# Ledger of designs, part 124: VH-VL binders against q96il0

Target 1, 167 residues: q96il0
Amino acid sequence: APERGAERRDTAPSGVSRFCPPRKSCHDWIGPPDKYSNLRPVHFYIPENESPLEQKLRKLRQETQEWNQQFWANQNLTFSKEKEEFIHSRLKTKGLGLRTESGQKATLNAEEMADFYKEFLSKNFQKHMYYNRDWYKRNFAITFFMGKVALERIWNKLKQKQKKRSN
Key: E = the ipSAE of ESMFold2; O = the ipSAE of OpenDDE; V2 = 0.75 times the mean of E and O plus 0.25 times the DockQ between their complexes.

## First folded at step 5 (VH-VL)

Design d37 (framework fv_ebronucimab; at its last look DockQ between E and O 0.53; V2 from the best seeds 0.00; counts 0 for: pae E 2.9 > 2)
Fold by OpenDDE, look of step 5:
Structure d37 (fold): chain C 167 residues (1-167), chain A 120 residues (1-120), chain B 111 residues (1-111)
Amino acid sequence: as target 1 above (167 residues)
Amino acid sequence: EVQLVESGGGLVQPGRSLRLSCAASGFTFSSYGMNWVRQAPGKGLEWVSYISSSGGSTSYADSVQGRFTISRDNGKNSLYLQMNSLRAEDTALYFCAKDQDYGNWAFDIWGQGTMVTVSS
Amino acid sequence: QSELTQPRSVSGSPGQSVTISCTGTSSNIGAGYDVHWYQQHPGKAPKLLISDNSNRPSGVPDRFSGSKSGNTASLTISGLQAEDEADYYCQSYDSSLDAYVFGTGTDVTVL
């Protein structure tokens, strides 16, 4: 009985290329697009005197980024896999080989690919709806915390000015 | 109904390993951070570990650092705690707890807990 | 781990008000981190009672109120009822530990 090779589910390697920003950077760093998600990773700066509110905001932004990276990495992998399967299936049905006479990978025409895209979008509609809902909630929360942090910073600046005037 | 159900607890000897599971239902599991909190018999609550919604970030209490590993499977709505090198002081009721909301570090939903007893 | 300090027990008669204190340090409550409160009945899981110092989740009676000042948070139970007999825990975050921290717990008894 031939040992059915366990198809190693290529789990998208969590190897986000840890572009290590220079240690002395006092700013957020944007990396190159990730090869799986096609999203640019952001390395968030940690100030020496980070307030609890700033920390909450930073952590929320970081978690949201990780969530986005994972979602799109998985979605792109699924898309690529299903696209390849669709192309192979259609070529087989047409009696065509996987390669052209010139040795190039055989492709389907734009109309046939349009059918794939429609089907793919229809199949993943609910997944995208949940993603969008969560995306809006996360960004709303981030925006809200950004506002709070801004107010906190203004208040702290005002207090410092008052203390300098009293001395 | 929003629910968390812990499982995998039991009696184990010191130095052994145990894996806890938590099954989530009634909410979008993949949207929230998750925690493990434990309570030794007749004692207070102790936070054990956190995992972000995507699983990309994790944190641990010093008491379990290097011995415990938190993980999640969002496709199965499941949270896990791999406990290695168990000690007598790890004897506790282990709760699975959900983060309340984004940027809120309160736990709004708790399971009923699963009992872990480490004894020679 | 630096636990937040709570009184071991608090007691009151029905209809009275009781207050539970939760004292932290400069690395947690004193640093400005929010405090949350949980109620735990015997043999039951904890229930979120107060979030973000003073916010009551849906279904929590208005007789429960939270406040925070300096390094100390407080939970007040007004109009104490027999059903309020439980353990109460405060919870916050500690920046020095990079961890969530719970209070030592307070046993509330109704006389």
Scores: ipSAE 0.820, ipTM 0.934, lowest interface PAE 0.6, mean pLDDT 92
Fold by ESMFold2, look of step 5:
Structure d37 (fold): chain C 167 residues (1-167), chain A 120 residues (1-120), chain B 111 residues (1-111)
Amino acid sequence: as target 1 above (167 residues)
Amino acid sequence: EVQLVESGGGLVQPGRSLRLSCAASGFTFSSYGMNWVRQAPGKGLEWVSYISSSGGSTSYADSVQGRFTISRDNGKNSLYLQMNSLRAEDTALYFCAKDQDYGNWAFDIWGQGTMVTVSS
Amino acid sequence: QSELTQPRSVSGSPGQSVTISCTGTSSNIGAGYDVHWYQQHPGKAPKLLISDNSNRPSGVPDRFSGSKSGNTASLTISGLQAEDEADYYCQSYDSSLDAYVFGTGTDVTVL
């Protein structure tokens, strides 16, 4: 996000290694999807005098926000669904019910759940690699267009000052 | 090999519907916005519709607004165009086309097209 | 209905240069939107020749060049060859229509 530019660069590092623990890679590849589901939609206004560059930047930012929100929403749903399926299958194999005697939802212990987390990360490794590539490509494009818009505004302001002083 | 392959064209009567499909291969389909562009026999190119890489944003030419719906399934690398209330002027070869890159409004990969003929 | 205006046809002999104009309005090219160019051989899909006014994608011969000034863009084919015989379309964005728009198309004939 524009308001969280540093956080976006930090949350999806490029060139992550498979299961190697650089600080950023472990958070993105191992971390829960809720770390990335806190994105809020930005309400993008269309000014009357928006330049073509400003319009390109706005549309790119809008589409990137949509892409990021969709990715993490889907990842959260997949994680939750596969987690429940894993728990159900393991309880069934042990001959246990889905509920405890007190009616609480039965779960597996931490060691048993570690198998799920390992399997989930392995299944989604390639998907997260593609997400990281897209994240960097989108952020570089956004930064590039932000720079072009900033230069356009400075140049227009300087031309206006030069014209005004020469008159 | 980078490919876009359209299908689903045919001969239909006015007022009927058709659904076009476009199968993508050889590139990461989910990374790019997609378009439909049509060409009436012996005529020029006309942009029809756009969908963003995630599917969250769409737009349509005025001539098809309200009748056509663009959609995509990134899990199947497929783009779709649902065409309802077809008219004779919708007769054309329909191409799917890929946006060149982020923030770019050029179309760098095109399919060969699927023919839609709307006639009594 | 806003279309970008192109000449219906342009012709030249092998080795000559030809230029195709693409004229827009204040809501598209004249507003500063970029222009892209496509080549289409008979019975074939369009192929991107020039993006962002003057950028030549990889694999496009350097005899193709583009420029833009005011509300007019130009595609120049230097050293015309027989395989350049095709239809050529310009494309831009129109802010009034909120739509991508193509030019009327130019048939290039190699004499």
Scores: ipSAE 0.434, ipTM 0.768, lowest interface PAE 2.9, mean pLDDT 83
ESMFold2 (binder alone), look of step 5: mean pLDDT 93; pTM 0.946

Design d38 (framework fv_ebronucimab; at its last look DockQ between E and O 0.61; V2 from the best seeds 0.00; counts 0 for: pae E 2.1 > 2)
Fold by ESMFold2, look of step 5:
Structure d38 (fold): chain C 167 residues (1-167), chain A 120 residues (1-120), chain B 111 residues (1-111)
Amino acid sequence: as target 1 above (167 residues)
Amino acid sequence: EVQLVESGGGLVQPGRSLRLSCAASGFTFSSYGMNWVRQAPGKGLEWVSYISSSGGSTSYADSVQGRFTISRDNGKNSLYLQMNSLRAEDTALYFCAKHTELGDWYFDYWGQGTMVTVSS
Amino acid sequence: QSELTQPRSVSGSPGQSVTISCTGTSSNIGAGYDVHWYQQHPGKAPKLLISDNSNRPSGVPDRFSGSKSGNTASLTISGLQAEDEADYYCQSYDSSLDAYVFGTGTDVTVL
């Protein structure tokens, strides 16, 4: 009896959470950390009377989450792959096997691993700089739309008060 | 300068396939959602498909759902439209178009278009 | 198929004002979705003219203005010039179709 709690999305499968919220939830849902990105996805509720502005905000948040999940899933995979390749290459250069006599994976000391971390950061510096710029742009836009939605809801409450007084 | 250059159009028989490409330059392609919009000869504009900046979300006009697939390669600054099971009604000039800013639902720059003619 | 309704053609003399209407339904403009306008010269790609009902992007002359009320949006060209002779399309979003929708297009002729 395999677990069928995960629902595949119509978008790209990599970096996207497989966790599925309850079918009739009235709330946004924060799922467990994604296996590849280690980020907790938000599963967005679509209210019955969603305004055009609320829809824009929701789609912006959804697209930003997918962008963020895909970036970190790719970076985590690349980091792990290149780390193992680095260790393998350095052990081979030293004439050592991939495992110790006890059967454990052979390792490099912290000083040796520092070379890997420096190489990885240097190689990926521009990519991370563009990620940070885009992250700030996205969060500014989300905050801006949250403010617009909040104002819309305040104005709707004021219009409700005006209608009650006029009647 | 923002440039969007479509290619891959041509004359094809009904039922065949074509793949359109759009090469983007002059902006950070991966930051913007992209669209295909078509215009039949002498007719108006018709939206075809949307893809989000990361490629994680797509949508399609009902007239092409299940036959067309939008995709992007942000590493190559390229947008694609795979068009299968082409019909005479798909005959049109196909434009790629970009969104202006995050959360905007309109198109600030358009390519020149590539012509797709479906006839026997 | 839901399309936004525009007049087929509008004409005016140089220096005059013309107004193009764009009428939608309760699932698009009437639901509160914004309206955007594009200008398309013959054989050319569309160009964004008005966004978010009335916002004029940089480089668009201030003789172009837009408005929206109820189910209808309007594009006004004040001080019509020969270069304004083109097709004009409105565009919005339709919630029932989950789709971007364009108007039928209006051919503006400068007499």
Scores: ipSAE 0.529, ipTM 0.803, lowest interface PAE 2.1, mean pLDDT 85
Fold by OpenDDE, look of step 5:
Structure d38 (fold): chain C 167 residues (1-167), chain A 120 residues (1-120), chain B 111 residues (1-111)
Amino acid sequence: as target 1 above (167 residues)
Amino acid sequence: EVQLVESGGGLVQPGRSLRLSCAASGFTFSSYGMNWVRQAPGKGLEWVSYISSSGGSTSYADSVQGRFTISRDNGKNSLYLQMNSLRAEDTALYFCAKHTELGDWYFDYWGQGTMVTVSS
Amino acid sequence: QSELTQPRSVSGSPGQSVTISCTGTSSNIGAGYDVHWYQQHPGKAPKLLISDNSNRPSGVPDRFSGSKSGNTASLTISGLQAEDEADYYCQSYDSSLDAYVFGTGTDVTVL
């Protein structure tokens, strides 16, 4: 009995975007879209005198980005896999080969694919609901910290101005 | 109610490996960062490792860097700590600790701990 | 690892007030990182007592209060009760270590 090769579950490689921003950059950098998630990674700038609040914000943004990258990479892989399985199943049912006479990959029509999309969305509805909930939670948190950082910066500027006036 | 239950502790010889587990319940596990904190017998608390909610970011104390690996399975509501090259100084009660909210750098819930003893 | 410095022990009579200090460095408390406090009874897990220097979580009695000034944070227990006998730990973050740091711990005894 031939040993059924354990299908290596292609775990989406944690695609550390090999995009390395220039070392001397004082700004956040946006990389090209990731091949799995299709999301553009952001490399966050680390200031020399980063405040604890700024650090918290930066880390929260970074973690949120990683969370998004992982979610969509996995979702896209699942989608692609299930789509291919659906197409193969339908072609088989129709008695059609996986390739056309011209050697092209056989595809289903728009109506047949609409059924796939409907089923896929229905199946993943709960997953998307949880994602949306967490997405809002994360973005609200980030916005809140952005506000705090803004206030801190204003306060620090005011203190510096007062010190300059007293000297 | 939030519950964290550690397991996998025991007696091991120096140089051996051990894997700890923490089973989480009563909250959305995938939404929170998790930590391991240890306490040697009759000593204070020592932070060991952190993992983000997605598992994409991890950090370690210098004392365990390169030897310990933190991981999580959000589908199983489980946190893990793979401990390699164990030393006598790693003898401690190991706690699983949850972050309160996103952006908070403190721990609101703790497990009861699992005891790891490294002895010849 | 740079631990935050706490007194080894503090004692008081029932009804008295006791204060536990937590002293850090320029890379943690002095850098502006918040301080959190935990209570640990013998054989029990730590419990969050104070967050963000002075915030009291629900279920924590009003007799517990936290403050922070410069490189030092303080936990005050007013109206000390027998049930307050425990170990107390401060906790913060250290930027130089990129790590969470705990205090050395303080044993509070009720006389």
Scores: ipSAE 0.815, ipTM 0.935, lowest interface PAE 0.6, mean pLDDT 92
ESMFold2 (binder alone), look of step 5: mean pLDDT 93; pTM 0.949

Design d39 (framework fv_ebronucimab; at its last look DockQ between E and O 0.33; V2 from the best seeds 0.45)
Fold by OpenDDE, look of step 5:
Structure d39 (fold): chain C 167 residues (1-167), chain A 119 residues (1-119), chain B 111 residues (1-111)
Amino acid sequence: as target 1 above (167 residues)
Amino acid sequence: EVQLVESGGGLVQPGRSLRLSCAASGFTFSSYGMNWVRQAPGKGLEWVSYISSSGGSTSYADSVQGRFTISRDNGKNSLYLQMNSLRAEDTALYFCAKDEYGSWYFDYWGQGTMVTVSS
Amino acid sequence: QSELTQPRSVSGSPGQSVTISCTGTSSNIGAGYDVHWYQQHPGKAPKLLISDNSNRPSGVPDRFSGSKSGNTASLTISGLQAEDEADYYCQSYDSSLDAYVFGTGTDVTVL
């Protein structure tokens, strides 16, 4: 009995390409698109005198980024898998091989693929709705903290100016 | 209603391993960071570990660094704590605690699971 | 781990006001990190009582109030009731440890 090779479930390696920005960078760095999520990772700069509020904002942004990367990596993997399965199933039903006479991978026409996309979107509609809801909540929180950090920075600048005038 | 239910606690000998689980319900588990907090008998609260909503970021208290591993399965709404090289000082009630968005406090707690490390 | 310092015990009569202090360091409360408070009854899980120094979650009575000044936070219980007998813990974040930190805990007794 041939040992059915355990299909290694290619768990999307959490290997976000750790694009290490140069050590001397005082700015956030944007990396190339991730191969799984197709999202560009951001490396957030950590200032030497980071306030608690700034730190909180940075951590929230980082967590939100990781959440987005994971969601889209998984979604793209699922999409690719289901798309391939759909194509194979349809080709089989048509009595067509997986390869053309020219040796190219057989594909379905645009109309047939439109049906796949419609079905895929319908099937994943609820998942996308939850994602969107959470996306808005996270971004609202980030925006709120951005405002707080901005106010804190203004206040600190004003205090420094007053101290310089008093000396 | 938010519910957190810890399990996996028990009596173990020093140097052994134990895995704790926390089952979450009543909220979107994948949207929130999660924590483990412990309380030794008759003592105060001690933070143990944190994991981000995606599981991409983790942190540990110095007392457990290198011995404990926090993980999560968002598909199963479950949080885990793998505890290796257990010591007598790890004897405690272990709580699962939920983060709030953009906050560094714990808004919901489980009832805890007791871990006893004794020879 | 650098614990936040709380009094071991505080006692009061019904209807009185009691205050619990939580003293930190320059790396936690003194650095500007928010303080949160938890109530824990015997044999029960902690419950969030005050968040973000002074915010009261829904369902928490108005007799509980929080404040923060410098490196010290305070929880005040006004109109002390028998049901308020519990352990109280403050909590913050410490930048030097990159960790959450709890207070040593305060046992509140109603006489």
Scores: ipSAE 0.403, ipTM 0.782, lowest interface PAE 1.7, mean pLDDT 90
Fold by ESMFold2, look of step 5:
Structure d39 (fold): chain C 167 residues (1-167), chain A 119 residues (1-119), chain B 111 residues (1-111)
Amino acid sequence: as target 1 above (167 residues)
Amino acid sequence: EVQLVESGGGLVQPGRSLRLSCAASGFTFSSYGMNWVRQAPGKGLEWVSYISSSGGSTSYADSVQGRFTISRDNGKNSLYLQMNSLRAEDTALYFCAKDEYGSWYFDYWGQGTMVTVSS
Amino acid sequence: QSELTQPRSVSGSPGQSVTISCTGTSSNIGAGYDVHWYQQHPGKAPKLLISDNSNRPSGVPDRFSGSKSGNTASLTISGLQAEDEADYYCQSYDSSLDAYVFGTGTDVTVL
């Protein structure tokens, strides 16, 4: 499963971090809030030990999370907008008002709403196909870089052991 | 077929503004990061700016920081460069360039749009 | 300023091998960042030729090869052909500038 998928119904906010692309300076990093103390420490971190591969992996993961979040945020917004438009157009066709006698928004029954869900799924089929393809590609790239980073860390550990055995 | 078409270049006086556009086609624009790269007449290549696929991350060369703003509209498959406070040193052919997932290289380039900043 | 150093020009006869060097600093190539190569014909946009030091993208002839060792990357054109006459640029990332950096460019002439 994706790291943050469509399961974001928890009240807890995600931690805040800064992305450091080329040319954009980072002067500060705000850590996630402590659930028990309610205090947020400020950490001034300079990643002096981060290798080029580790940097590529981190930025690829960060950008993939942002890409995924934006896709689903846009889909949720489009769903809500088109659902309301569908309901309004069907109520107009029936000659009904947009609100009930009690003042609440008028809705359609489940059978009537089934037409909307079918239309929405059909309309978005190609968009989801391209999303799945690109998600697949991104996950293979991330896995590849994770493997390369793991190998790099093992090699560096063996190199350090070699230095400790002085001739 | 991937295509990138730049527009909006021209002759302007120092201190004025221009907005460059890049129309993208032949790929899922919203899935890739985008760059501007420039080349002064008779000179080499200089990276100008980067924007992530979502538009959530941007970066700039020191020479343009605070004067240029990169943006994108994924609904219109378009990349933009707002260039304010133009200087003679900004005179160049400006290319729109696509990257690949975490690649940090530019796999497709447009043909460029010429910006001339002269008194 | 950290600009990658390339020879200004290189020449060779058809069928010969030509090598273009790209020398960086401890904040770019020397730090372990990958090197990429572009070919630019007159009046044309650059074209990606080599990625990630040695990978040849689809459609690039196998006479082009790349390597990297220490602080230097190399592009080799084996079996030089007339259409290889162009400018060639290397490119990497520089951690001190937090920026992508290009080489000074090399004009390849086929005699």
Scores: ipSAE 0.588, ipTM 0.830, lowest interface PAE 1.9, mean pLDDT 83
ESMFold2 (binder alone), look of step 5: mean pLDDT 93; pTM 0.943

Design d4 (framework fv_ebronucimab; at its last look DockQ between E and O 0.31; V2 from the best seeds 0.00; counts 0 for: pae E 6.5 > 2)
Fold by ESMFold2, look of step 5:
Structure d4 (fold): chain C 167 residues (1-167), chain A 120 residues (1-120), chain B 111 residues (1-111)
Amino acid sequence: as target 1 above (167 residues)
Amino acid sequence: EVQLVESGGGLVQPGRSLRLSCAASGFTFSSYGMNWVRQAPGKGLEWVSYISWSGGSTSYADSVQGRFTISRDNGKNSLYLQMNSLRAEDTALYFCAKDTEYGSWSFDYWGQGTMVTVSS
Amino acid sequence: QSELTQPRSVSGSPGQSVTISCTGTSSNIGAGYDVHWYQQHPGKAPKLLISDNSNRPSGVPDRFSGSKSGNTASLTISGLQAEDEADYYCQSYDSSLDAYVFGTGTDVTVL
């Protein structure tokens, strides 16, 4: 997929120094957990001589990471919202307020909360099935392109080694 | 089955604006990148714009950069193209097109298009 | 925008084979980017015919085949049939433009 909107079209293609910042941004690196998804993003390095296959693999990995982060961020928000709604509903059914005498949020015991967890999993079953299907498709595609890139690199090494020996 | 339906085309004067819509069904819209492709009468296909599955990344052909804005609403399964500062050369049939799955960089499903005519 | 070069028209008799060329540059096909093919009947939307140089999507007859070599991709229609009369476009990605690019289109006529 093109990401033309994020790229500078007036960037010089060659003849200028490739910047490599002091933090070794010349390598893939793993950032801290995202606040909402709890997943650690991978920040992908773009080498100067990236092949078309390598570019496709990188874009696919980036896109899959974004997709996974968004899924779990949304899941965490849904979980939090539905949990509070469940607690609120059960407290009202029992004739209790949302806050204790000390001003802290009222809670339910572990037995009562088990009902919430069971209901949450049941309600979200279809969404998890679609997530798993897409997860398998994405990971099969990534593995496929990783294999193609590995073969491309081996082939290029063999061609360079063969040319070096032929003289 | 997969269905893409464009709307919002029409006759408009140069310098004016128009907004195209594309309603999607039959697939998980929020899982795929989407494109606009146009075809001037009697001419070939020209890629116009791309938007990623989340809307976080967009790209534009040089001919429309700065004038057109692609967007999507995954809650409504809808793709949009806001076309500002329209010119006569923007006259074309505008298709929305779905990205093929995962790393292909091709367009597997197309709508029937909506016609935009820019003329005084 | 750059375009991939295709012949304006190609013709053949029923049962014969025709080949459509698609020639690019060092920033698209020549750089190693894949080529895809679309069929467009008059008044209809394009349909994906071949993806990733040679992959045939479900529902596409096996008389359609694709290949790529150097800066040039080819679509071959073997056993030409009347319903194959249509316009055909190739498509690739161009790294210098950061853009998808289509071919100029080829009108296939069945005699």
Scores: ipSAE 0.138, ipTM 0.681, lowest interface PAE 6.5, mean pLDDT 84
Fold by OpenDDE, look of step 5:
Parts: structure tokens; C-alpha cells; sequence
Structure d4 (fold): chain C 167 residues (1-167), chain A 120 residues (1-120), chain B 111 residues (1-111)
């Protein structure tokens, strides 16, 4: 009985982008696009005197980034898998091999692929709706805290100026 | 309606292990951080552990660091607390608590708790 | 573990106003971290009463109000009612511990 090879569920490696920013960076760094999500990871700078509001903002941004990376990595893997299955199924139905006479991977025409895209989008419509909803919520929160941090920084600058004038 | 239901509590001897579970419903579980908070009999509240929405980040109180492990299964809407090397001081009612909306480090919903008693 | 300091008990007559203080340190309330308040009736789970220093969640009566100044946060209960008899806890974050911290708790009694 041939040992059914345990299909290694290629769990999208939690691809912590191995991009390590320079230790002395005082700025956020943008890495190359992740191979699974195709999103550019951002390494957020941590200031030495980070305020509680700045910390909250940074954490929100980081969590949102991780959420986006995971969503799109999974979506892209699902898409790729289903696309391949669709192509194989259609080729089989047509009595065609998986490879052309020239040894190239057999592909379907644009019309047949259009059917796949329509079906895929329809099937994943609800998932995308939830994603969009949560995307707006997260970004609204981030924007709100960006405003708070900006105000805090202005206030701190004003206090410092007043202290310098009093001395 | 948001519901959190703790389970897995009981009487255990010192040095033993116990696993607590929290079943969540009525909200998108995978979108929120979750916490464990405990209350010893006749005492105040003590935060125990936090886990992010993805499970990628965890934190622990010093009192339980290295002994307790928080985890979650978003597919099952479940939160867990593996408690190892239990001590008499770990005797408490354990609550699971949901993080409030983004930007707030508060807990807006709590379970009824599950009682853990560590006694020789 | 560093706890926020609360009075052990506060009492008032029906209709009176009572205030519960929550005193922290430079690593928590004094660092600018927000304070949250919880109400806990005997044998019940805690309920969020005030979030983010002064925000009232839906369903919380307007007689509850929160404030923060320096290292101290305050919960005020105006028009005290019999149903307000409970334990009250403040909560914040401590940067030195990288942990959430609760207050010692205050027992509110209605005379």
C-alpha cells in the first residue's frame, strides 16, 4: 500500500520578512514585497522617549500590518491553488495534457480564465466585504491616533518654549 | 450578544498542570486581543496574560511568567490558558476578558469565570 | 506586582456624590497611560464602567464619570443609588512591567 505522502500543508510561513533595518535607524523602514502577500513590510521605529499615545499608534500600525500581510498571503495562496485546480480540471475535460508539445505548462485561453476569475470573486465576495469593513475600522483608528499624537507633540513643543522663556 | 464562557477549572495539587478554555461568541473573535484575569478569593483583580488577535504576540504577568502559556484557536473561537507548575497562590477565579475596540487597552466583556483551587 | 492604590472603602447616602481615587506611579498613570474603571457586584464578573479616563460605554448611566490628573485618576458617582453598592477597580498599563495593572479595589457601600 503506497504510503500516501502527507501533503505538507504549506502553511504560509509566518514570513517575518528577514528584512532587518540598520540598528541606528531613526526612521521607519520599508522592506521589499513579501513573496506571499506581495505587500511591503514596514519596520516601525521605536523612539527612545516614546509616549503612551505614540506607543498605542505604533502597536495599532504594527497589528494592522500583520493583519494585512496574513490576509493577503492566505488569499494569494488560495487563489493560486484554486487557479491551478481549475486549469487542471479544464485541461483534463478537454483531453489535453498538462504540458504542451513544446514542454511548456499548458494554459487555458483568456475566455476560460475569465470564467475562473468570475467564479473566484463571487465565491470570495463575502470575505472581501468583511476585509474591507475591518480595513476601514483599523485605518480610522490609526488616523485618529495619528491626530492625537500630532496634538501631543505640538503641546509638548509649546511647553518647552514656555520653559525656555521663563529661564 | 457577546458571550465568553470559561471552563476547565477544578481542584489540583501543587506542581500539577491544568488547562483552561474560554469559548467566545457574538463577535468576530479573530479581530480582538484576549486576556486572562484572575481573582483570588476575597481579593482584587490581577491581570495574568494577553494574546493578540493573531496569536503572534503574547505577554504575561511576572507571577506566572514561564509557567503559564496563553494560546488561541480562531477557527474554534476559543482561548486557552495552559497552567503548569501550579502553586497555592494561583488559587483564583479565572476570567477571560475581551479587548475593547482598537486603541483602547480596556476589557469590555468578561466571562463568569472558572474556579481553580490549588491545594495539597 | 505594582498595583494602583485605591481607598479600601467609600460610603455615602442615597443621592449623595462619592469619589474614588486611583493613584499610580510615573510608569503607569503618571506616564500618561489611560485609566479604565470596572464595577463588580458580589459573585458577578467585572463590568467595564469607564474607558479611556472618561468615556462611558453604552448602557452605563451618566451619574458615573471619570477624570485623570497627574498620577491620579478619579471615578465619581453622583446621585448614589442602592444598586451602586459594589467593588470598583481602576486599571491601567505599566511600561516598566509591560503589563496591565489593576487597582487594589474600593468597596462602595450605600448607607
Amino acid sequence: as target 1 above (167 residues)
Amino acid sequence: EVQLVESGGGLVQPGRSLRLSCAASGFTFSSYGMNWVRQAPGKGLEWVSYISWSGGSTSYADSVQGRFTISRDNGKNSLYLQMNSLRAEDTALYFCAKDTEYGSWSFDYWGQGTMVTVSS
Amino acid sequence: QSELTQPRSVSGSPGQSVTISCTGTSSNIGAGYDVHWYQQHPGKAPKLLISDNSNRPSGVPDRFSGSKSGNTASLTISGLQAEDEADYYCQSYDSSLDAYVFGTGTDVTVL
Scores: ipSAE 0.242, ipTM 0.737, lowest interface PAE 2.0, mean pLDDT 89
ESMFold2 (binder alone), look of step 5: mean pLDDT 92; pTM 0.946

